# Ledger of designs, part 16: VH-VL binders against DNA polymerase type-X family protein pol4 (pol4)

Target 1, 98 residues: DNA polymerase type-X family protein pol4 (pol4), of Schizosaccharomyces pombe (q09693r1to98)
Amino acid sequence: MKILASSTNYVLHNRLSNSQYEDARSKIVNFGGEFTNDAAKADYIFVNYSQINRVRRELRTIGTPLETCVSCKLIVKIDWLNEPKESLTPGNPYVIWH
Below, E stands for the ipSAE of ESMFold2; O stands for the ipSAE of ESMFold2 at other seeds; V2 stands for 0.75 times the mean of E and O plus 0.25 times the DockQ between their complexes.

## First folded at step 17 (VH-VL; framework fv_patritumab)

Design aa4 (from z6 with heavy chain L98M; at its last look DockQ between E and O 0.96; V2 from the best seeds 0.78)
Fold by ESMFold2, look of step 17:
Structure aa4 (fold): chain C 98 residues (1-98), chain A 118 residues (1-118), chain B 113 residues (1-113)
Amino acid sequence: as target 1 above (98 residues)
Amino acid sequence: QVQLQQWGAGLLKPSETLSLTCAVYGGSFSNYYWSWIRQPPGKGLEWIGEIDHSGGTNYNPSLKSRVTISVETSKNQFSLKLSSVTAADTAVYYCARMDYTWDYFDYWGRGTLVTVSS
Amino acid sequence: DIEMTQSPDSLAVSLGERATINCRSSQSVLYSSDNKNYLAWYQQNPGQPPKLLIYWASTRESGVPDRFSGSGSGTDFTLTISSLQAEDVAVYYCQQYYTTPLTFGQGTKVEIK
């Protein structure tokens, strides 16, 4: 079973080059995840931030404040996609919000 | 106490590239976000963008096509480049530290006046 | 973008009297999740960089005199100097940090009358 099977995933583009963004999308698909362009529909939001408050700021900026994300389970540092050794759970070191 | 020292060329011709550097003394460099903010003479403040020690940037969309902010973490320095300048880019340019957690600015450099001639 | 508009652009106040500066945002900067107003105030004395006075609309930064206070919520905010001193001659700016780009008001110049 692929590590992102049955998940819908969003990548916050802030602080990523276009090539880094496309690389993240490719990894999500390779790991069995579905990609979405709407943060409010995602199960997981991948970000290049270590502090949740700045992620909240950018989600407000794009019109999808975190509170409107009904499906969102975790916000995860994007580096997890490079080394997905452990499944995504609230206790995972890459998780900054759950 | 934290101190920000900034330098760079103060007089440019139209179409040239503005280049400024800010060095950080005292306190942590790697734990904070750093910004460039400008102020045209006698006018208000405009946020240009932010960077952290890893080189991740977030720019004001109004300037994004012309702005590059970069970091030299080993020297505790960050820099601003603004390409294709015009007279509208004449301003005092400040480097500033963003609060550890929140997006207001608690320490500022002294400013560098950059004048774009006509 | 959230536009910040200050009023008045300039005001003259007698030494020891109250100065009142208004700031209005084009959109609410009150975040419902934490019930905080994402608004800061800065003082810029002549020839100096800006200095942080207030954040969260009403919280004074360390070392800021008690005569400075902030109030308001949502879209309408006020900076009050209860008893103007000579060193308070400056331009004052509000700033929102609710969304990016981070934006500032156009400034309010305070002078002694």
Scores: ipSAE 0.725, ipTM 0.911, lowest interface PAE 1.1, mean pLDDT 93
Fold by ESMFold2 at other seeds, look of step 17:
Structure aa4 (fold): chain C 98 residues (1-98), chain A 118 residues (1-118), chain B 113 residues (1-113)
Amino acid sequence: as target 1 above (98 residues)
Amino acid sequence: QVQLQQWGAGLLKPSETLSLTCAVYGGSFSNYYWSWIRQPPGKGLEWIGEIDHSGGTNYNPSLKSRVTISVETSKNQFSLKLSSVTAADTAVYYCARMDYTWDYFDYWGRGTLVTVSS
Amino acid sequence: DIEMTQSPDSLAVSLGERATINCRSSQSVLYSSDNKNYLAWYQQNPGQPPKLLIYWASTRESGVPDRFSGSGSGTDFTLTISSLQAEDVAVYYCQQYYTTPLTFGQGTKVEIK
């Protein structure tokens, strides 16, 4: 019933203020998702990047290259958390990788 | 053809804030990431950070506490502020365009020498 | 951080002779996902900004003369100038773009002997 029910979610800190990061975390919980501090365990990774190659760069930087996240289903632009009316599917405009 | 023009004060006293601006002409501003890179006299290059048209930034951890990069998208400009400068911040400062997709630099400004008096 | 170390720090080469510059990264910059080396080379002539020469370790940027070539993989890379010209007097930098911070080698100064 909730959009993020049964999901484990990670927020990449790059290009977010502390306030934006905490706001994103609160929205994930409000949508029924669980939060993780470990990108390798996430089903969804929320990012403030428009291009996947720069997300891949930052995941390499923190020691969890995308290939180590075996459970990851979608990488999503973080602004989706403000517009949740569109379901999270590979075709969603906010999805940059699936 | 893309041109990056940069300006700002070239002479500072210790504790002042360095402020530089880069204007982009002859190309797309919103489709690229933009960086500031510095080079102390006679030394190598140090990446300061990156920004895109939406204002999102990513900084070199070595400078992060003193650096602010900002964008004025309506003017196709981005700027650098570096607070609490010392003589160690004396360098030529370059603005540069990152490749459309990748993180090497295909266009560079001419550089601005910033000298911090000792 | 990935540290980039160049050797030598400087070299003097006679006109028309070959110059060889080495770059070593503290970690591999070869990404297994796309099998590409995230390594670029720049030339900086005196009083000029850096100029991109090579990316992906071996791909020449448009307008770069054929005498410049790049090779290597993983952690060890080479820039070769097959026949040095007067305009090639410069400092050369390698740069990795595998992780942030983006980092450059300390530079190699090439002079005419």
Scores: ipSAE 0.708, ipTM 0.908, lowest interface PAE 1.2, mean pLDDT 92
ESMFold2 (binder alone), look of step 17: mean pLDDT 92; pTM 0.940

Design aa5 (from z6 with heavy chain S30T; at its last look DockQ between E and O 0.97; V2 from the best seeds 0.81)
Fold by ESMFold2 at other seeds, look of step 17:
Structure aa5 (fold): chain C 98 residues (1-98), chain A 118 residues (1-118), chain B 113 residues (1-113)
Amino acid sequence: as target 1 above (98 residues)
Amino acid sequence: QVQLQQWGAGLLKPSETLSLTCAVYGGSFTNYYWSWIRQPPGKGLEWIGEIDHSGGTNYNPSLKSRVTISVETSKNQFSLKLSSVTAADTAVYYCARLDYTWDYFDYWGRGTLVTVSS
Amino acid sequence: DIEMTQSPDSLAVSLGERATINCRSSQSVLYSSDNKNYLAWYQQNPGQPPKLLIYWASTRESGVPDRFSGSGSGTDFTLTISSLQAEDVAVYYCQQYYTTPLTFGQGTKVEIK
């Protein structure tokens, strides 16, 4: 029904203000997604990075290396939440890893 | 080639705010992450934090309550402010560029000695 | 945080002789996904900023003389200067970039004996 229906979602805090972080969480819920505080359980990880290697560094930092997330389908630039024109697929321009 | 030029006040009293600026010449500003790193006299190096052209920051947790890194993209400049300084903040402060992809530093400024008097 | 410890703190080596510097990390900096060691070495000559020598534990940065080599994996790393020159008098630092905060060893001072 909703664009994030049936998804579990994590937002990486790095490079986000507190208000930007909370705004992202609200949008995820509004789009029908579930929010998780555990990156290892997420289907989608939203990030304020353009380069996957820096995302991998921060996931290692919090103790949840990308390889521990067996459910993870996509890592997505957070700006997609502002303009979700197209559904999330590996070919979406906001996707940096799949 | 790429050059990082840095400046700011070198002598502070306790409780003042440290303020340094770094200007980037001869390379892309918008495609890289930029860092501040400090070195107390006779001691090793401590990473303070990083910023990119959009203003997104990532700080060393040990300093994040007192540190602000900011950017002025139109001038290819980024700045460090460290509040409530003490003698423990006496150090040479470097600006540096992270490699395009990886998290080691390929270009460094010449450093600015900041001394906090007692 | 990953703590980086270097040994020795200081060493004196005759011109033309081998200098060996060790670096140990408190946690492995080898990433299993790409099988790379996230470790760099820097040289800091007196009065100068640090200069990148080596990344990925063993890859020389462009313009770095081939007398500098790096080795090791996981938690134990070595920087070797095969034939010390006068210009190599400096403090050497290892740095991990596996996690943040990015952390450096305390440094090893190399002097001419």
Scores: ipSAE 0.728, ipTM 0.911, lowest interface PAE 1.1, mean pLDDT 93
Fold by ESMFold2, look of step 17:
Structure aa5 (fold): chain C 98 residues (1-98), chain A 118 residues (1-118), chain B 113 residues (1-113)
Amino acid sequence: as target 1 above (98 residues)
Amino acid sequence: QVQLQQWGAGLLKPSETLSLTCAVYGGSFTNYYWSWIRQPPGKGLEWIGEIDHSGGTNYNPSLKSRVTISVETSKNQFSLKLSSVTAADTAVYYCARLDYTWDYFDYWGRGTLVTVSS
Amino acid sequence: DIEMTQSPDSLAVSLGERATINCRSSQSVLYSSDNKNYLAWYQQNPGQPPKLLIYWASTRESGVPDRFSGSGSGTDFTLTISSLQAEDVAVYYCQQYYTTPLTFGQGTKVEIK
């Protein structure tokens, strides 16, 4: 899938079971995205949070505060990966930060 | 206003599973994160973890292997299970609400003393 | 983990006098993005659950008497009770919410001298 083509993607594991995490990684690859284990290098960060401040807390916890991710374009609710119908843009309902 | 009421067994033997429940009254359940925090007698406070109405959890790494927090959204309740208890798990256990946005606790239950015998 | 250390462990203060409690974090809890200190203070009266007093290091929670004030930044914080009252006999805890796990100081017991 070209919808994530040429993007580097990170999945924040907090609040996901191992199976939910692996499912999200599989969907990213299927949609043409690259996966990274380093949040600071991601274009998109997928999260199971609706509130940006808690995402910021988790990013601080892992040593990659949001401000250190110069490449980050969007922080997106993980549910977007469930049959995405709208492209990832700042106006997308699943985007919580841009 | 918001009230948190908690209950569960207070006396356990080593290796048993601690089980506590907290019910939320007088406020929104679905808009907040909910936590368990414990306090050994005469000692400080330790955060156990958090949950929201959807069931997503985030645990203190020190306890993660033994802790399960769960939610029963239809009853406005959330629960704590802590497996394989020892005397070190003797504490007063509190349920508490995180602020809507930030990670400090604005409402607390009255606490439940859980004693693990030897 | 960010460790929180309070001093003193206990403090005896005469009624009407000033009580000062210090809290130090092992890492800065000042977030450069919003310039806020992610620090809260709690009061725990004997046999009671903790009660929120202060957040953002210096902002009083609604209903908290103005004799309670917080100050400090980065790694060093102070809770001040300007004129100790009998009902202020309690254990006081600082808490950081900069990272997880959320962590608390070991507590400072305030007693009447």
Scores: ipSAE 0.780, ipTM 0.920, lowest interface PAE 0.9, mean pLDDT 93
ESMFold2 (binder alone), look of step 17: mean pLDDT 91; pTM 0.934

Design ko1 (from z6 with heavy chain Y33S W102S D103S; at its last look DockQ between E and O 0.91; V2 from the best seeds 0.00; counts 0 for: sugar tag NYS H31, pae O 5.1 > 2)
Fold by ESMFold2 at other seeds, look of step 17:
Structure ko1 (fold): chain C 98 residues (1-98), chain A 118 residues (1-118), chain B 113 residues (1-113)
Amino acid sequence: as target 1 above (98 residues)
Amino acid sequence: QVQLQQWGAGLLKPSETLSLTCAVYGGSFSNYSWSWIRQPPGKGLEWIGEIDHSGGTNYNPSLKSRVTISVETSKNQFSLKLSSVTAADTAVYYCARLDYTSSYFDYWGRGTLVTVSS
Amino acid sequence: DIEMTQSPDSLAVSLGERATINCRSSQSVLYSSDNKNYLAWYQQNPGQPPKLLIYWASTRESGVPDRFSGSGSGTDFTLTISSLQAEDVAVYYCQQYYTTPLTFGQGTKVEIK
């Protein structure tokens, strides 16, 4: 099965160019994932940040604070999409929150 | 302790591009995020945007179409460019460090007055 | 955007007396998950950059005198200078860091009466 099969995925646009954002969406589809424009519905949130508190700030800014996402399993550094060497688990080095 | 040193042209004509540089001394550059903030003479403070060690930026939506913040990690420097300036862009411009994990500013540069002629 | 409003715009206080500055945010800056108020206070002396005084609404930055204290929660915050000194003549700003854009109050000028 593809590594994002049966997952709903959100990409936080902050710190991405429009082309980087669309590239990330394309990779999610190629990995079998479904894309959502609503962070609160996502299983995985992909971000261009290394510090969880800054991600929390931006999620508050867009009106979907992290605590409203009851389905969210992982927040993941977006670079994982470039070369997914390991599956997404809480122990994965690209995971900054679980 | 950490010091931020700024420089750039202080007098511009309308439509020119504002360009400022900030160099960081006495501390880690790569572990922090860096910001530009401006203050028109006799007025309050406006956050322009921020940049992290990887080059990722986040801009005030009010300025986003005209602003570029860049980093040169080999020199421990970051810069501000603001295009198409007008008299409304006359201000003292500060570089500052964001706290390690949050978004208040613990160290500030001395400021650079940029005047845009009418 | 979260708008920050300070009161008063200007304050004249006798040397050694208490100065009180209020800051109100247009929405709560208290984050329920960590129970912290995302609010900072800065002092700006004439011709100088702002200097951090208080963060998390009430935590004093290292090297800031005990006469400076912060209080409040949610949308209403206060900076208190318990015994005004000559060097405290400055403009004071509050700042929220709950959301971007990061925003500041308009400033309160403190003068000796």
Scores: ipSAE 0.219, ipTM 0.813, lowest interface PAE 5.1, mean pLDDT 91
Fold by ESMFold2, look of step 17:
Structure ko1 (fold): chain C 98 residues (1-98), chain A 118 residues (1-118), chain B 113 residues (1-113)
Amino acid sequence: as target 1 above (98 residues)
Amino acid sequence: QVQLQQWGAGLLKPSETLSLTCAVYGGSFSNYSWSWIRQPPGKGLEWIGEIDHSGGTNYNPSLKSRVTISVETSKNQFSLKLSSVTAADTAVYYCARLDYTSSYFDYWGRGTLVTVSS
Amino acid sequence: DIEMTQSPDSLAVSLGERATINCRSSQSVLYSSDNKNYLAWYQQNPGQPPKLLIYWASTRESGVPDRFSGSGSGTDFTLTISSLQAEDVAVYYCQQYYTTPLTFGQGTKVEIK
C-alpha cells in the first residue's frame, strides 16, 4: 500500500525549476498518487510556499481560486515529497492549510 | 529596524547585462520574500519579480525571458540580472521586502539608477 | 494582468484643503473568501523610494498621519488627504496584490496650489 494511494495531486509550479517540478510529479506517481494538471480537482496541492496567502494569490492568478477546489483536503509544502515521514493529515508539520 | 542596501553598475551599453545586489540588515532574511521593482525616470513602477531564501523565484511574464533573480542566503543578499538591455531598461531599480503575509512592500532600498546609453 | 488606472495624473491643492486621488482596477481585487481588498497606496517624495501608506484599501501603516485615509471596494478606490500639509507634496501610487504580476497605477502628482 502506497502513501498517496487513491489521491489526486496537483503541484503548483511557482518557485520550482522545470526539473524540480518533474521530480515532484515522478515522486507522486511512485508514492501511488494520481497527478492532475487542474488544481480544482486535486485532493492535495503541493507548493513551494510557507504562507497560505501567497498560494491563494497564485491560484487566483491561474484562474482556479482555492474556493473552486471542491475536493481539496490539504495544501502541503512540497518538501514532504522528499522525506515523507508521516501520512498527510491536518496535523502534519508540512500542511499549511486544511 | 530593517535596512536594504543596494549596489551595482549604473552605466551600461546596449546588449550588456544589468547586475544589481541587495543586502538585508537588521531583520530576518529567511522568513520573507524579496522583490526587484523598477521606475524609469519620471514614470511609474514595474514589478520585476520575487525570490525567497531557498532560491524560489516568480517573475513578471513581461520580463521573464531576460530576468534572473538569485539569492545568497549565507550573506543575506539577493541579486538581479537583466540580459540584453536597451535604452528602455533605463530606470531606478529598487529592492524591496514583501509583507510577511501578503504582497505589498513595507521596506525599500534607496534605489540604483541604471542608464543604458543610446 | 490587472491594470491599475489613477486619476487625476496631477492635482494642485491649497494647504489645509482636501486632496482626493482615485484608483480603478481592471478586475475586482476584493477576495470573497476573506472579504478583503488587495489594494495598497504608496507615497513617493522627491528623490526618495516609495513609502507604504495604506494596505487592505483602508488600513494605515504604522506612523502614517491620520489625515491619510483609504476607501473603496472591488474596482474603485480613493486615497484622501483631509488637510494637505507641505510634506505631502509627492507622487502617490496604488498597487494591487490580488494576482501576479503585481501592478501599480501610473501615479498621481500632488502639488501645492
Scores: ipSAE 0.472, ipTM 0.869, lowest interface PAE 2.4, mean pLDDT 92
ESMFold2 (binder alone), look of step 17: mean pLDDT 93; pTM 0.956

## First folded at step 18 (VH-VL; framework fv_patritumab)

Design ab1 (from z6 with heavy chain G56A; at its last read DockQ between E and O 0.97; V2 from the best seeds 0.85)
Fold by ESMFold2 at other seeds, look of step 20:
Parts: sequence; structure tokens; C-alpha cells
Structure ab1 (fold): chain C 98 residues (1-98), chain A 118 residues (1-118), chain B 113 residues (1-113)
Amino acid sequence: as target 1 above (98 residues)
Amino acid sequence: QVQLQQWGAGLLKPSETLSLTCAVYGGSFSNYYWSWIRQPPGKGLEWIGEIDHSGATNYNPSLKSRVTISVETSKNQFSLKLSSVTAADTAVYYCARLDYTWDYFDYWGRGTLVTVSS
Amino acid sequence: DIEMTQSPDSLAVSLGERATINCRSSQSVLYSSDNKNYLAWYQQNPGQPPKLLIYWASTRESGVPDRFSGSGSGTDFTLTISSLQAEDVAVYYCQQYYTTPLTFGQGTKVEIK
């Protein structure tokens, strides 16, 4: 079972180049995850932010405020995809919201 | 006391690239987001974009195709490049710091008037 | 984009009297999750950069005189200067920080009558 198996994943494009965004999508697929283009449907939201308030701002900007994502379990710093040493849990150092 | 000092060329011709630099003194560079904001003569303020010490940026969509904000973290500096300028880009340009947590601006540079000839 | 519209564009007020500036946003800037209004006010004296006065619609920044107060919620906000002083001659801007791009009102110029 791959580390992102059975998960639906969204990547927030802010602060990523197009190549960084595509690289993140490629890693998610390689780890067994499914993409969504709708943040409100995601189990995990990957972001290039360290502060949840700025993530909340950008989710409001795209019309999917965090409160609309009933399925969201974790918001995760995107760098986790580069070194996924541990499974995603609320205690994971890359998790900024749960 | 945090102090932002800014500099760059103030006179440009159409199609040239605007280039400004802001140096940060008396505070943490790495803990904050930094912005460029401009003000055409006699008009209101327009947010250009934000950057942090890692170099990652978020731009105003209205300018995104022409704007580049960069950092030199070792010097506590960040810069603005705006390509293909026209007379509509004539403005006072400010560097500013976002609040530690929230998205209002608590410190501003003195501003640099950039004039684009007709 | 959330458009910020101020009224009036300019205002002349006698020294020591009340100045009232209105700001309206095209969308609510009240976030239901934390029940806060994502609105700030700035003062820009002639030839100077803007200076933060108010955030969260009504909270004064440190060092801002008590004569400055902010009120309102949702889409309608007011900056009040209870007793205008000579140093209060400036252009005043509201700013929303609910969404990006961060946007400002067009400004209200306050003068001594």
C-alpha cells in the first residue's frame, strides 16, 4: 500500500512555479494518491506556506474557504512530498492544520 | 525599530524594465512576508505582490505577466522588476512589510517615484 | 477582486470637529470562522508613505491617538476622527485583507476647513 493510497489530494498553486506544481502532482501519483482540482473535496491539501492564516486567505480567494472542505483531514507543507519519511498524521512536522 | 530603505532608477522610457531594491534593517527578515505596492500620482494604492526569504512569490494577477519579485536573503534585501513599462506604470513605488500573522502593512519604505516618459 | 470604495473623495472639517470617512467593500470581509472583519485603515500625510492606523476594522495600532476610531462590519466601515488636529490633514485609505489581491480604497482627502 503506497503512502498516499486511497487519498484525494489538492495542490495549492500559490508560491509554486508551473514546474514545481507539476512535480508535486507527479509525486502524488507516484505515491498512489488521486488528484482533485477542487480543494473542497480533498483529504489532503499541499501548500507552500508555513502559516495557516495565509492558506485560509488563498482558499477564500479561490472560492473554496477551508470550512467548505468537509473531507479535509490535513493541510501539509509541500516539502513533505520530497522526503515522505513518515505517514501523514496530525503530529507530522509538515502538517500545519488538522 | 524596523527600517526599510529603497532605491532604483526613477526615469524610464517605454518598453524598459523597472528595477527597484529594498533593504531591511533593525528586524527579522526571515520571519516576514515582504511586498511592493505602488501609487500613481494623485491616485490610490495597488498591491503588486509578496515574497518571503525562500524566494517564493504571490503576485497581483493584473501584473503577474510582467512582474518579478526576488530576494537576496544574505543581504536582507528584496527587489522588484516590472517589464515592458508604459506611462501607466508611472507611480511612487513602496516596499512594505506584512504583519507577522495578518495581511496588513505595518512598515513602509519612503517610496521611489518612477516616471515613464511618453 | 474585492473592490473598496470610499466616500467622500474629499472632506473639509473645521479644526477640533469630527471627520467621518466611509468605506464599502464589494464583498463581505467578515470571516464567519473567526468573526473578524479583515479591514485596515491607513493615514498618508503629504509626501509620506502610508501609516497603519486601524486593523480588524476597530483595533487601533500602537501609538495611534484615541481620536481615531473604526467601526462597521461586513461591507460597510467608518473611520472617525473625533476632534480633528492640524497633523490629521492627510489622505486616508481602507484596505481589505480577506482575499488576494490585497486591495485599497481610492482614498479620502481630509483638509482643515
Scores: ipSAE 0.813, ipTM 0.924, lowest interface PAE 0.7, mean pLDDT 93
Fold by ESMFold2, look of step 19:
Structure ab1 (fold): chain C 98 residues (1-98), chain A 118 residues (1-118), chain B 113 residues (1-113)
Amino acid sequence: as target 1 above (98 residues)
Amino acid sequence: QVQLQQWGAGLLKPSETLSLTCAVYGGSFSNYYWSWIRQPPGKGLEWIGEIDHSGATNYNPSLKSRVTISVETSKNQFSLKLSSVTAADTAVYYCARLDYTWDYFDYWGRGTLVTVSS
Amino acid sequence: DIEMTQSPDSLAVSLGERATINCRSSQSVLYSSDNKNYLAWYQQNPGQPPKLLIYWASTRESGVPDRFSGSGSGTDFTLTISSLQAEDVAVYYCQQYYTTPLTFGQGTKVEIK
């Protein structure tokens, strides 16, 4: 069972090049996760931000403020996808919101 | 206190590339986001984009196709390139620091007038 | 994009009198989750860069005189200078930071009457 099995995942494009964005999508699929283009449907939102307030700003910008994502469990720094040594829990160092 | 010093060529011909540099003194470079903002003569302010020490950028969509903001972290500097300039790009260009957490600007450079001949 | 519109474009006020500047956003900048208005005001004296005056619509930046006050919520905001001083001759800008791109009003020039 892969580390992102049974999860729906969104990647916030801000602060990512197109190639970084596609690399993140590929890693999600390789780890068994499903990708969504709709942040409101995601279990996990991957971001290139260390501060939740700027993530909230960008979610407002795209019309899906964090409050509309009823399923969202964690917002995670994108670097976790490079070396996923720990499962995604609220205590994971890459998690910036839960 | 934090000081932002900016420089670059102030006179350009159409189709040239605008290039400006901002150096940061008296504060943390790595903890903040840095922005370029421009002001056409006698007009309001337009946000161009932001960058942090990692080099990751977020641009105003209206300019994104022509804008590159870069960082030289070892020098505490960041730069603006705006390609294919026209007379409409004539403005005073400011570098500025975003607040640590929020997206208002607490420190500004003195500005550089860039004139693009018609 | 959230468009910011200021009124008036300019006003003339006698020394010691009240100056009132309005700012309207095309979309609410009040975030329901924290109940804060994501709005800032700047002062730009002649020949100088902008200087932060107010954030969160009504919170004065450190060192800003108490004659400057901000009010309003949602889409309608006001900057008030309760007793105009000579050094307050400037252009004033509102700025929203609710969404990107970050946007500014077109400015309001305050002059001595």
Scores: ipSAE 0.812, ipTM 0.926, lowest interface PAE 0.7, mean pLDDT 93
ESMFold2, look of step 18: ipSAE 0.804; ipTM 0.923
ESMFold2 (binder alone), look of step 18: mean pLDDT 92; pTM 0.936
ESMFold2 at other seeds, look of step 18: ipSAE 0.810; ipTM 0.924
ESMFold2 (binder alone), look of step 19: mean pLDDT 92; pTM 0.934
ESMFold2 at other seeds, look of step 19: ipSAE 0.810; ipTM 0.925
ESMFold2, look of step 20: ipSAE 0.809; ipTM 0.924
ESMFold2 (binder alone), look of step 20: mean pLDDT 92; pTM 0.935
ESMFold2, fold request of step 21: ipSAE 0.802, 0.792, 0.808; ipTM 0.925, 0.922, 0.926
ESMFold2 (binder alone), fold request of step 21: mean pLDDT 91, 91, 91; pTM 0.931, 0.931, 0.933
ESMFold2 at other seeds, fold request of step 21: ipSAE 0.801, 0.796, 0.785; ipTM 0.924, 0.924, 0.922
ESMFold2, last read: ipSAE 0.792, 0.787, 0.810; ipTM 0.925, 0.920, 0.928
ESMFold2 (binder alone), last read: mean pLDDT 91, 91, 91; pTM 0.930, 0.930, 0.929
ESMFold2 at other seeds, last read: ipSAE 0.807, 0.799, 0.803; ipTM 0.924, 0.922, 0.919

